# Ledger of designs, part 8: VHH binders against q07589

Target 1, 356 residues: q07589
Amino acid sequence: MSRILVIGAGGVGVITALSLWLKKESDVSLVVRSDYDRVLKHGYTIESCDYGRLEGWRPHHIYSSVEDAASAADNQGYNYIVVTTKNIIDGPVNSRVSNIIRPVLEKNKELHGPQLTTHILLVQNGIDIEKEIWAEFPREQYRYTVLSGIQLIGSTKIGSGHISQVGQDHLSCGAFDPQDAAAIQAANDFVRMYSNEGQNFVEFDPRVRYSRWKKLLYNAAINTSTALVGLDVPRCLEFGVNKKSTEIEVFHPAMREIIAIAASEGIIIEEEFITMFTEITRKKVFKPSMCVDCEKGQLMELEVILGNPIRIAKRNGVATPTLSILYNLLVLVQAKLKERKGLLKFDEKTATLVDE
Key: E = the ipSAE of ESMFold2; O = the ipSAE of ESMFold2 at other seeds; V2 = 0.75 times the mean of E and O plus 0.25 times the DockQ between their complexes.

## First folded at step 1 (VHH)

Design s53 (framework vhh_8h63_2)
Fold by ESMFold2-Fast, scan of step 1:
Structure s53 (fold): chain B 356 residues (1-356), chain A 125 residues (1-125)
Amino acid sequence: as target 1 above (356 residues)
Amino acid sequence: ELQLVESGGGLVQAGGSLTVSCAASGFTFSSYYMGWSRQAPGKERELVAGIYSGGSTYYADTVKGRFTISRDNAKNTLYLQMNSLKPEDTAMYYCATDSYGEDFYWGSPTEYDYWGQGTQVTVSG
């Protein structure tokens, strides 16, 4: 029976833990930070379009920190670490994914050495998110695989210990390294353990980089633009010049630049997705996750959605005029958020950034 | 030009069965979510069944256990097999498709991007 640690108790993480728990094929641990005391005493209230209404729900185990979860791993460790937190690589050092998972990888190594392979499933947006893990944990010292989770779910934490899921749980799980047989097997095993027939949709993803670049058509054009202006998608489309400038001169050019970067990496994305992703929320009053993060004063997943793609473009000689303007303006928005949170200091007397 | 054409409706007795079909053209059918919605006289339109590109299905509580949605990607055709029909199933049935979905949800039929012209199902009792 697989032991699975889910890190992140937001809308995605809690539903992930619930789906695994309902299947009865794994031992599920969840790291709950801000809501720990409430959840420990009263459990979760869940309103799910897939899984129904639950009161007082708990996974098999709840921990207030990753360190506590690692210490409580007994002699068996964890077979899977599922990371559902925001991936903010320009945020605080302790929030880096490699630093978040480190206590579990160290404990698994201490307990089992090379006999236990830890499967790290990144249920996070963006491109090249796996590269930090490979860089920080040398393969000669650690036994692990890195898996991609692409989640197409509408799930929000609407109160302490209260989750509302209105968009169906749709997960694509695959191996970042398509030649890693152990990772492929681990992904297929996760799909089996996560799948609840008639309730969710879960599939093995044989083309992880294709899927991530394809999702980036929406994230790099629409999440970014809406975050920059603080408007939902229909307002962005309707408020444009002649109700056309946003899609023709912002969304579509940004999407075409993503397609060109993907092509420079050997990945072909069909042109029809430009129209599909533009239309998908045209008549839905919907604010994408990056826009919501900005409104809540939370840092954006800026580097994994725009920074990394633009760096790839520069390396491969692909022009990114639209993406670069969006990125550089959002760098200023990110800096504003960091300043508000006390993570960035500006000296008004010298009119200079305090380098700390 | 995206087109959805429904067929197979008709008059059927209570307790009977009927299959309605939707012929899709003008898009890559296999990549899209497909659904069936219905609108009864004097009622709002409701989503009764949906099927994802990968084959996973959704059913409204009112039809669960009686209706089966399926797709034939080779023929670009969507089906709804209706069993144990009741007079309250009388409605115009619409085929609907949504874009390849990233960050959105199933819900109101108005959330689908494209609809067909409909096919009438009448259940006598």
Scores: ipSAE 0.000, ipTM 0.154, lowest interface PAE 14.3, mean pLDDT 85

Design s54 (framework vhh_7aqx_2)
Fold by ESMFold2-Fast, scan of step 1:
Structure s54 (fold): chain B 356 residues (1-356), chain A 126 residues (1-126)
Amino acid sequence: as target 1 above (356 residues)
Amino acid sequence: QVQLQESGGGLVQAGGSLRLSCTTSGFTFSNYAFSWFRQAPGEEREFVGAITWSGGSTDYADSVKGRFTISRDNAKNTFYLQMNSLKTEDTAVYYCAAGLDEYTWGYSEPYEYDYWGQGTQVTVSS
């Protein structure tokens, strides 16, 4: 049996743990932070369109921290680390993915040396999210693979220990390095362990970077714009000048810039996806995750959705007028959120930002 | 307010050593990649060396490889350039630079860095 550690107990992480647990092909551990006491005593209440209604549900193991999970006395380590947390590069250093997973990688190395390969599955938005892991953990010291999880799911934590899933669980899992045979095998193994016939849709992704750029057509244009204005997608489209300006002057230009950046790397995204992604939520009263994060006062996945694409564009000589305006305005929104959380301090007497 | 300030420059004889420091403030140091560039009179700024945000990778210009070492100290918000076996050709104004972590940056183009120091003069005499 594969031993799997799921980090992040939001809507995505809890459903991920549930699907693995229901399949009965893995030993599932979940890191639960704010809800730990409630979940330890009462388990999860889950209302899922795919998996049904559950009361008192728990995975095989629950830990209050990654450090506790890593220190668990079973001496077996973890075969998979599934990271479902928000990827907020510009947030606190301790929230960086590499720092989050470090205790597990160090413990696996200590217990097994080169005998255990740890498969790190990033179920997170954005581009270049794997590069931090490759840079931080030299392969001569650590044995691991990095896998991409692209999730389309409508799952939200609506209360302490209470998850509501109203959108189908659709996961695409593949290797960030398409030449890494071990990563490809690990991704296929994860697809098998995650698959629950008739309940979810999960598939192996042979073109991870293509799939991530494609998803950015939606995330970099629509998640970003809705976060700026605090409106759901149908309102953004209907409230535009002549019910057209939002899609023609904001969404479509941003999407075309993403296509141009992907093309600068040799990845071609079909122009028809601009129309498809614009229409997909036109009649669904839906606030994308970045908009919801802003409303909850939570930091946005700004750098992995806009920052990294713009840096790639700058390196490859691709113009990004629309993405750059969205990014620079959202940098201000992110700073506002950081200030409200005490992560950023402004001195009103001198009208200057206080050094970090 | 973001600031980068170089120190440790000066006059040194060929074959000698100098250690340059770049002290930073106004941003989260550990999230940034750092580099050193130099500029001789009448020349463009040329790349000297770089270190990624984690310290897990370093890169150097061929002309300084094996002689110069870049390092960082996150606790002090400072990064360094240890220059050994100095040559008269190393005479230049040395600039420190900081950019948000970028794992795909190449040979360190100046436009990839958002913040720059004022420069510190290094003069290597024969």
Scores: ipSAE 0.000, ipTM 0.125, lowest interface PAE 19.5, mean pLDDT 86

Design s55 (framework vhh_8fcz_2; at its last look DockQ between E and O 0.16; V2 from the best seeds 0.00; counts 0 for: pae E 18.6 > 2, grease 25.7 > 24.2, placed apart)
Fold by ESMFold2 at other seeds, look of step 2:
Structure s55 (fold): chain B 356 residues (1-356), chain A 125 residues (1-125)
Amino acid sequence: as target 1 above (356 residues)
Amino acid sequence: QVQLVESGGGLVQPGGSLRLSCAASGFTFSSYAMNWVRQPPGKGLEWVSGISYSGGSTTYADSVEGRFTIIRDNDKKMVYLQMTSLKTEDTAVYYCAKDTGYSEFYYDEGAFDYEGQGTQVTVSS
């Protein structure tokens, strides 16, 4: 039975652990930081559109840290590490994905050497999110695969140990390296272990890079714009000059720039998706995830959504006037959030940043 | 050893006002953003308001914007929540919370350290 460690106990992570647990084909561990004592004693209360109401639920194992989970792996280790945290690469160093997963990779290597391949599933937004892992864990020293999880779900922690899922779970899982047969097999195995027939929707993704670049049309143009101005999509569209300027002067040009960057990487995205992403959000009166994160004072996934594509554009000679303006303004918003969290300090006497 | 002590709650009529206080100790108060969160009866925690380490930036949940004001005093290590135009929907236990900006990871909703017992606010006719 596969041993799976889910890292991140927000709305996404808890439903991920629940979905795996309900299938009864894996041994499910969850890292639960601040809610650990509550969940250990009372379990989770979950209200799920997919699974109904559960009280007192917990996965097979819970831990208060990744280090504790790694130590408790006994002589078995973990087959899968599922990362459901937001990927804030410009955040604290110890919150970087490579640092979060390192204790498990080290423990698996100590226990099993090359006999255990660790499958790292990144359920996170953005592009090039796998590259940090490849850079930090040389293949001659570690045996692992990196898998992509593109998840569409409406799940929120609404209290200590209390999860509300109001949007049905759709997961697409595939291999970042399409030539890695072990990764392809591991992704298909995860789809099987995660799929609860008639309750969630789970599929194998044979073209991970294409799928992530396509989703980036929405994320880099719409998600970012709403975060900058604090408005839902319908308001962004209706408040524009002549009810058209946001769509014509911001959303569409940003999306065309993403299409051009993807093309410079050999990935062709159909221009019809520009209109499609605008239209499927036009009548949804709610704030997208990055907008919500910003308003809650939480750091945004800014670098993986905008920073990374802009860096690719610079290397490949692709112009990004719209994306660059969005990015530079959001860098200021992110700095404001970091200052609020104490991760960035400004000395008002000198009008300069304080280095630590 | 973070300690947060909330006070100032009570019973008020709709349209009334209250000022909540939070005394902080056990950490370098002026280095951290502070927040108010609340737990309505039979509901989970919801974020109410936040204030930057310097006090120069404040944010509010849509449901309280324009009615509540968050204030901090770094010299006294205090956070306040000035509540006006109170509604029955504001009935909750209110907690102040330190931002956990040096945690190992971020969850999709974030995590706040709240160590106190909270202070009960009841708004009823």
Scores: ipSAE 0.000, ipTM 0.235, lowest interface PAE 14.3, mean pLDDT 85
Fold by ESMFold2, look of step 2:
Structure s55 (fold): chain B 356 residues (1-356), chain A 125 residues (1-125)
Amino acid sequence: as target 1 above (356 residues)
Amino acid sequence: QVQLVESGGGLVQPGGSLRLSCAASGFTFSSYAMNWVRQPPGKGLEWVSGISYSGGSTTYADSVEGRFTIIRDNDKKMVYLQMTSLKTEDTAVYYCAKDTGYSEFYYDEGAFDYEGQGTQVTVSS
């Protein structure tokens, strides 16, 4: 039975752990930071459109830190590291994915040397997210694969130990390197261990880049716009001029720009997905994840969702007027969040940013 | 250096009220979120409440929501915990804590600095 460590106990991470736990084919551990004592005593309260209401739920193991989880492996280590934390490239270095997973990779290497290949599944938004791992963990020193988990889900932590899932879980799992046979096998194994027939949808993804560009239609247009204005999708659509301007002048143009960028990289995204992503959330009254993060004072995944695609567009000569405005306004929102957290300081006497 | 001095603890009957204070120095107080954590007898630390650096956002553990109120005064460099409807389960040493900065889950998974001795709250008949 595979030993799986889920890192990140937000809305996505808890539902990921729940799905694995319900399947009963894996040993599921979850890192639960500040909620640890609450979850230890009372478990999670989960309200899920896929799994119903659960009270007092826990995975097989919970830990208060990644370091504790690595130490407590009873000399077996973990076959999978499933990363569901937000990927904040412009955030603090100790929040970098490579730094988060390092204790487990080091422990696996100590216990098994080259015998155990560690499967790192990134269930995170954005494009180019695997590059940090390849750069930080030389293949000469570490035995691992990097897998892509593309989740389309509406799941939010709404209080200590309380998860609300209003969007159905659709997971596509594949290998970032389509030539890596071990990664392909590990992705297929994960699909089997995650699948709960009739309750979720999960599939092997032979074409990870296509899937990530497709999800960017939602993330770069809708997730970002809702975060900027603090509204759920139905309100964004209904409040628009003539109940049309948001989708016609914001969502659709942003999505067409993503399609054009993907095309410049040889990835063809069907235009019908513009309508599909707009309609899938039109009647679901919940705030997308970036909007929720912003309301909670948390940094946004701005660079992996907007920054990276715009940089590709600039290299390839693709115009992005809508995405660029969204990005530049959200850079200001991100700076406001950083200032609140003490990561930036503005000197009001001089009206300038304080250099550090 | 960072200094956090908690006060206002004591012995109180169930159903009673108490206000804890924390005096902060040695850092730019108004730039950091502040928290209260507690350690019940023989147990580990338990997060109680948090407040954003401006005071515009507050969060509470389920066990205290509706009974406790976190307040800050940036001019005086103080954070307070107004406690009402106290229960014997609230017996603990209470610490105020400086948020260490960025946290993906600002009000639940952050790392905290706590340097004070804490203040004992005992709820007993």
Scores: ipSAE 0.000, ipTM 0.125, lowest interface PAE 18.6, mean pLDDT 84
Fold by ESMFold2-Fast, scan of step 1:
Formats: C-alpha cells, sequence, structure tokens
Structure s55 (fold): chain B 356 residues (1-356), chain A 125 residues (1-125)
C-alpha cells in the first residue's frame, strides 16, 4: 500500500485526501494546521457534490506539522508527497514549496537511499512551478520525481473543519519531465489510486506544459482581472461598456498574449479555448481563487500565474502589454496585502519603502 | 533599490586564487538565485556561475567548472566566488547579479539585475 502525505488542508487538500481514502488503495496522512484540534476531536464536516455529506470524517493519519508527519514516517517513508498549498514565491521564505516539503524529503532520503523514489505531486496553479524543486534538491543527493496536478474543482473551507465542494472533482495528473519513465509510471499509479468511478474524473496528462499554458488562459486573464476589481466573473462581463469591453479589451487580449508566449516555446494552443474559457463561468456567480484570496487579505499566486509567463515572454521577445499592466497593478495589490500583514514596511516620514 | 557591492578583486599570478564577495541589499536576498558574470577587456558579458536561493544547487560555465566555487550566506546577505587555478583568460571585471527568477531559467546576459562598478580581476605574471 502506497503511503501518501497530503500537505494543505484547504478545500482542495481535504477533498484530495477524501478521494484517496475512499478508494482504499493507499494509507493517507493529512497535515492539518489551524484546524488540528477541531479535526482531531470532531473530524471534518464535508458537503460534496461528488462524495455526498460526511460528518466526523478523518483520513488514516492526521499531523499538526510537516515535521511531525516526517518523524512518524518510520522506516517506510512516503511514496507520494501531495502539495495543495498556495504557491506564493514572493511570500515568506518559510512558505516556499521546497522549504515546506524539505523535512519529508530529507527523511525519505535517509530511510530509502538511492534505489527508492519519492513522488512530489504539485496540485498548484502556474507555470515553471517544478523548477524550484529541481534547483533546490540536486538529483545526485535525492531520488524523486515531480508530478503535475491540475485540479478543476470548486471546493472551499467555509468554517473550521467544514468543507463545501460545489464543482466536480476533476484532476489531470502527469510528469513535468515527459521523458522521465519513473515519473510517468508514478502519475499513472496516482490516477489509479485517486479514481472513484462515478464520483470523480481523473486522467493521466501526457502534455503537462501544454495543459498548464492552456489553464493560464483562464488564470492569467480572469483570476487576475477579478482580483484587481473585486468582482465575480458575470459582473465583470455585464458591467463592461456595452456588456462587451471586458471580454474584448481585457480578457481576450490577455488570453492571446498567453497563446503567443506558449507558441514562442513551441506549444500551440487552439484559439477556440479563448471562447470556451470566457463562457465557462459567464453565468456562474463565482469569484476565482485569486479574487477570494485578495478579499480575505491573503497573498495571491501572482508570480506563478503572471510573473513567470511575463519573464518567459521577455526572454523570447514576445510583447505582453495587457498582461504587464495587470501584473504591475496586482504587484501593488500584493504589496498592500503584505503591508497589512506586517511583511512590508513603509516610512511615511520619508515616503519610502523600508529596505530589508 | 537593489544594491550589489562587489569586492575582492586584484592582481594575481597564473595558478593563483582569489575570493570575490558581493554584499546585497534592497531585496529579500534569501528568495532569489544569485549569479556571477564577467566582462573581459573588449568583449561582452559572460555568465560564470549560479546558485539557487537556498544554496542547495550550483551550476558553472564549462570554462570555470572544477576551478571556481559559488557559495552564499543568507544570514549575512552575501554571495561569494572562490576562484582557484586562475588563468590569464579569467581576466575580467566580475559582477554579481540578482536573478529575475531561478538560475536555470535565465543563465543569459542581460537577464540579471546588477549594479556598481564590479570588481577587477587581473591574472598576469
Amino acid sequence: as target 1 above (356 residues)
Amino acid sequence: QVQLVESGGGLVQPGGSLRLSCAASGFTFSSYAMNWVRQPPGKGLEWVSGISYSGGSTTYADSVEGRFTIIRDNDKKMVYLQMTSLKTEDTAVYYCAKDTGYSEFYYDEGAFDYEGQGTQVTVSS
């Protein structure tokens, strides 16, 4: 039985752990931080459109920290580390994905030596998110693969130990390195362990970079715009000039810039997806995750959704006028959030940013 | 504003050693990959070495592999380049550079943020 550690107890992480637990093919551990005492005593209350209503649910094991989970690994370690946390690379250094997983990866290295491989599944938005892990953990010292999880799911934590899922659980899982046979096998094995026939949809993704660029048509145009203005998608579309300016002058230009960046590295995205992604939430009163994060005073996944695409564009000579305006305005929104949290300090006497 | 202050250059004999230092300020040093680049007299910028944000991985240009070592001290906000077995071809102004992302994305001249006059390294008998 595969031993799987899920890091992140938000809407995505809890449903991920539930799906694995329901399948009965893995030993599931979940890292629960702020809700640990409540979950330990009462379990989770889950209202799921796919899995039904559960009361008092918990996975096989619950830990209050990644360090505790690593210590409890015994001589077997973890076969999979599933990371469902927000990927905020411009946030506190201790929140970096590589720092979050380090205790588990170090323990697995110690226990398993060079013949065993740990599979790191990143269920996170954005492009180039795997490169930090490769850079931080040299392959000469660690045996691991990095897997991509693209989860299209409407799941949120609505209270302590309370999860609401209103959008179907749809997961695409593949290897970031399409030539890594071990990663491909691990992704296929995860798909099998995650699949619950008739309740969710999960598939192997043979084209990870294509899929991530394609999802950025939505994330880089719509998540970003809604976060900037604090409106749901239907309001953005209806409130535009003649009910057209938002899609024609903001969403579609941003999406076309993403298509151009992907094309600059040899990945062709069909233009039909511009229409598809514009329409998919047009009639759903829905605030994308970046908009919700901003409204809750939480840092946004700005760098992996806009920063990295724009850096790739600059390197490859692709113009990004729409994405760059959205990015630079959201940098100011992110700074406002950092200042409110005490992560950024401004000196009003000198009218200058206090240098670190 | 980002400030990078290089030091440790000088005149050294072929086969000798030097350690270059770079003091960083104006950004969250521990969150960015750092690089060393050099400009030989009458030539363009040449990338020399890179180090990940934590120091967990390093990479080197073929011309310096096995002779140079890049290290960082995040507590002191410093990056260093330990140079051994120096050759006349290593004569250049050396600049430390803040990466725009991770070193593996942007091992390109002009993709870095750097400041100051650099530090001159002259290898001559």
Scores: ipSAE 0.013, ipTM 0.551, lowest interface PAE 7.9, mean pLDDT 87
ESMFold2 (binder alone), look of step 2: mean pLDDT 80; pTM 0.815

Design s56 (framework vhh_7qbe_3)
Fold by ESMFold2-Fast, scan of step 1:
Structure s56 (fold): chain B 356 residues (1-356), chain A 117 residues (1-117)
Amino acid sequence: as target 1 above (356 residues)
Amino acid sequence: QLQLVESGGGLVQAGGSLRLSCTASGRTDYMGWFRQGPGKEREFVASISGSGGSTYYADSVKGRFTISRDNAKNTLYLQMNSLKSEDTAVYYCVADYLEWGSPYDYWGKGTRVTVSS
């Protein structure tokens, strides 16, 4: 049986653990931080459109930290680490994905050496999210693969130990390195272990980078714009000048810039997706995740959704006037959130940022 | 749990016509069709808004395919005319759930269309 550690006990992470647990092909561990005491005593209350209503649910194991989970892996290790946390590159250093998974990779290397390959599945938005893992953990020294998980799911934590899922669990899982045979096999194995026929939709993704660029048409244009203005998608479209300026002057130009950046590295995205992604939420009162994060006072996944695309554009000579304006305004929104959290300090007497 | 059931696939000769149907177990907003040909990735074909007032097509099918819906029956249709060998694929129905969810939350299991000549 595969040993799987799920890191992140938000809506996505808890449903991920539940799906794996229901399939009964893996031993499931979940890292639960703020809700640990509640979940330890009472389990999870889950209202799922795919899996039904559950009271008092727990995975096989729960831990209050990644460090505790790593220590408990002694003599067995973890075959998969599923990371469902927000990827906030510009946030606190201890929240970086590479630092989050480090205790598990170091413990597995110390105790199991080459006998155990750990498959790191990043169920996170954005482009180039795998690169920091490859940089921090040289493949020659560590035995692991990196897998991409793209979720199209509406699942939120609505209270301590309480999850509400109202959008189908749809997972596309593939290898970041298309030439890594072990990663491809691990992705296919994960799809099998995660699949619950008649309840969820899970598929192997043979074109990870294409899929991530395609999702960025929506994330980089619509998640970003809605986060900046604090409005749902239909309001953004209806409130525009003549009910057209938002889609014509903001959404579509941003999407076209993403298509141009993808094309600069050899990936062609069909133009039809611009219209399709704009229309699919036109009449649905829906606030994308970045807008919700901002409203909850949580840092946004700014760098992986806009920062990295813009850096690729600059390297490849692609102009990004719309994405750059969105990015630079959201940098200010992110700074406001950091200031409110005590991560950034401004001195009003000197009118300057306090340098550290 | 929303279920989508496709029907209407089969073998048809080049230049012929075929009509696909997809019935949803509950209320939906946007619905659409994707297809996957042998050895190819899944590609967008057509989509339709919840009211039926807006329709969108891939350039390869414009003028030949027509998407429509019957909301009283929770059923989506794809009328395929002037079929070509390159239209050979498994056709998938997709839907957004009205109450909440990401775009294309739900996918059917697919129906196979083979165009011969």
Scores: ipSAE 0.000, ipTM 0.222, lowest interface PAE 14.4, mean pLDDT 87

Design s57 (framework vhh_8fcz_2)
Fold by ESMFold2-Fast, scan of step 1:
Structure s57 (fold): chain B 356 residues (1-356), chain A 120 residues (1-120)
Amino acid sequence: as target 1 above (356 residues)
Amino acid sequence: QVQLVESGGGLVQPGGSLRLSCAASGFTFSYYAMNWVRQPPGKGLEWVSGISGSGDSTTYADSVEGRFTIIRDNDKKMVYLQMTSLKTEDTAVYYCTTDWGYELYDFDYEGQGTQVTVSS
């Protein structure tokens, strides 16, 4: 039986753990931080459109930290590490994905060396998110694969130990390196263990980079714009000049720039998705995740959604006038959030950023 | 800008009652869960109670279950903690907060909190 460690006890992570637990083909451990005491004693209250209403639910194992989970590993270690936390490259160093997973990779190496391959599944937004893992963990020292998880799920932690899931759990899982046979096998195995027929939809993703660029049509155009202005999608569309300027001069140009960047890598994204992604939330009062993060005072996944695409564009000679304006304004919003959290300091007497 | 302002604390005798208030501004209040957390003298933060954005679901720490009630008024953008049968061990600075931190970080609370002291 596969040992799976889910890191991140937000809406996505808890539902991920629940689906694996319901299938009964894996031993599921969940890292729970702020809710640890409540969940240890009372379990989760879950309101799921796919899995129903659950009271007092717990996975097989609960740990208060990744370090504790690593220390508690039996002789098999962990076969999968599922990371569902926000990926904020410009945030605190200890929040970096590579630093979060390090205790588990070190413990698995100590226990099994090359005998155990650890499959790291990143259920996170953005492009190039796997590259820091490859950079930080030399393959000659660590036996692992990196897998991509893309969820089109609306799942939110609405109180301590309380999860609300809206919309079907739709997960696509694939290998970041399309030539890595072990990663392809691990992705197919995860799909099998995650699948609950009649309750969710999960599929193997043979084109991870295509799927991630495609999702960025929505994330880089709509998540970003709504986060900047603090409005839901219908308000952005209705409040535009003549009820047209937002989609014609902001959303669509940003989406076309993403298509152009993907094309510069040899990945073709059908222009029909521009219309599809604009229309799917036009009549639904919905604030995308980056807008919600900003309103909650949380740092945004700015670098993986806009920063990395723009850096790829610059390397490949692709113009990004719309994405660059959105990015540079959101850099200021991110700085405002960092200043409020004490992560950034400004000297009002000299009118300068305090550099250290 | 998000602001959370706690009030209603004070000195009360064991077995007494207090109602804490938290005034919220700068975000769409009804979309977000609200929590009360406390810090007793010389100890770390302890989660006390939570309420969903709609107010339909509430949760409580074992130590306060049956004694405390969390309620919210979305029209007034307020969350309250009704405390009854207070014990000396309930002495703490109380903060209101949303679920804003990553699970790798504790609650991100704003404001100075409100002091509750339970003694004779």
Scores: ipSAE 0.000, ipTM 0.172, lowest interface PAE 16.7, mean pLDDT 85

Design s58 (framework vhh_gefurulimab)
Fold by ESMFold2-Fast, scan of step 1:
Structure s58 (fold): chain B 356 residues (1-356), chain A 119 residues (1-119)
Amino acid sequence: as target 1 above (356 residues)
Amino acid sequence: EVQLVESGGGLVKPGGSLRLSCAASGFTVSSNYAAWFRQAPGKEREFVSAIYSGGSTTYADSVKGRFTISRDNAKNSLYLQMNSLRAEDTAVYYCAREFYGDSWTLDYWGQGTLVTVSS
């Protein structure tokens, strides 16, 4: 029976744990931070379009921290670490994915050495999100694989211990390294353990980097633009000059730049997706996650959605005029959010950023 | 532009059959979740049937055993075979597909296709 640790108790993480628990093919542990006391006493209230209504639900195990979950592993360890938290590279050091998972990887290494391979599933947006893990954990010292989870789901935490899911649970799971046979097998095994026929949609992703670049057509053009202006997608489209400037001068150029960057790596994205992604939310009053994050005063997944694509473009000689202006303006928005949270200090007497 | 176009509706007698088609234009779609919904005048939208990647299907209890959902990925088309039609099946039928995005949603792009079951 696989032992699975889910890190992140937001809408995505809780539904992930529920799906695994319902299948009854794994031992499921969930890290619940701020809601721990409520969930320990009352469990979760879940309203799910896929799984129905549940009261007092909990997975097999709950822990208040990753450190506690690692310590409680005893002599067993964890086969999978599923990370569903936001990936904010430019945020606090302790919130970096490599630092979040470190206690579990260290404990698994201590308990089993090379006898246990830990499969790290990143259910997070962006490109190059796996590279920090490969850099921080030398493969000679740690036995692990890194898996990609692209989750398309409308699931939100609407109160302490209360989850509402109104969009179908759709997960694509694959290996970041397409040559890693162990990672491919682990992804297929996860798909099997996660799948609940007739309730969710889960598939193996044979082309992880393609899928991530394709999703960036929407995230890098539309999440970013809406976050910058604080408007839903239909308002951005309708408020443009002659109801055309937003899609023609902002969305489509940004999407074409993403296609060009992917092409510089040998990955071809069909140009029809430009029209498709522009149209899918044209008539839906919908604010993408980055826009919602800004409105709630939360840091944006800026670096994994724009920073990393632009750095790849620069290395490969691809011009990014539209993505670069969006990025540099959103860097200022991110700095404003950091200043308001006390993570950035500005000295008004000298009119200078405090660097240390 | 990429759009979903429903066709195949019409007037049919009780016990008859119709085959609805939903074509996506301008794009070759990979095997995704796709569904049929219907709406009778003055009623809310009702789920009819869905097909998942890999070919598994689900049906509303009211149509189980009578309707069959299928797709042809090479033709970029979704179908609903409707057999043993009843008066209560009278409705406008809508095709919906799920697309990639930050938060993808089930969407209706066509005008729908009217199915009338009457003598």
Scores: ipSAE 0.000, ipTM 0.207, lowest interface PAE 13.3, mean pLDDT 85

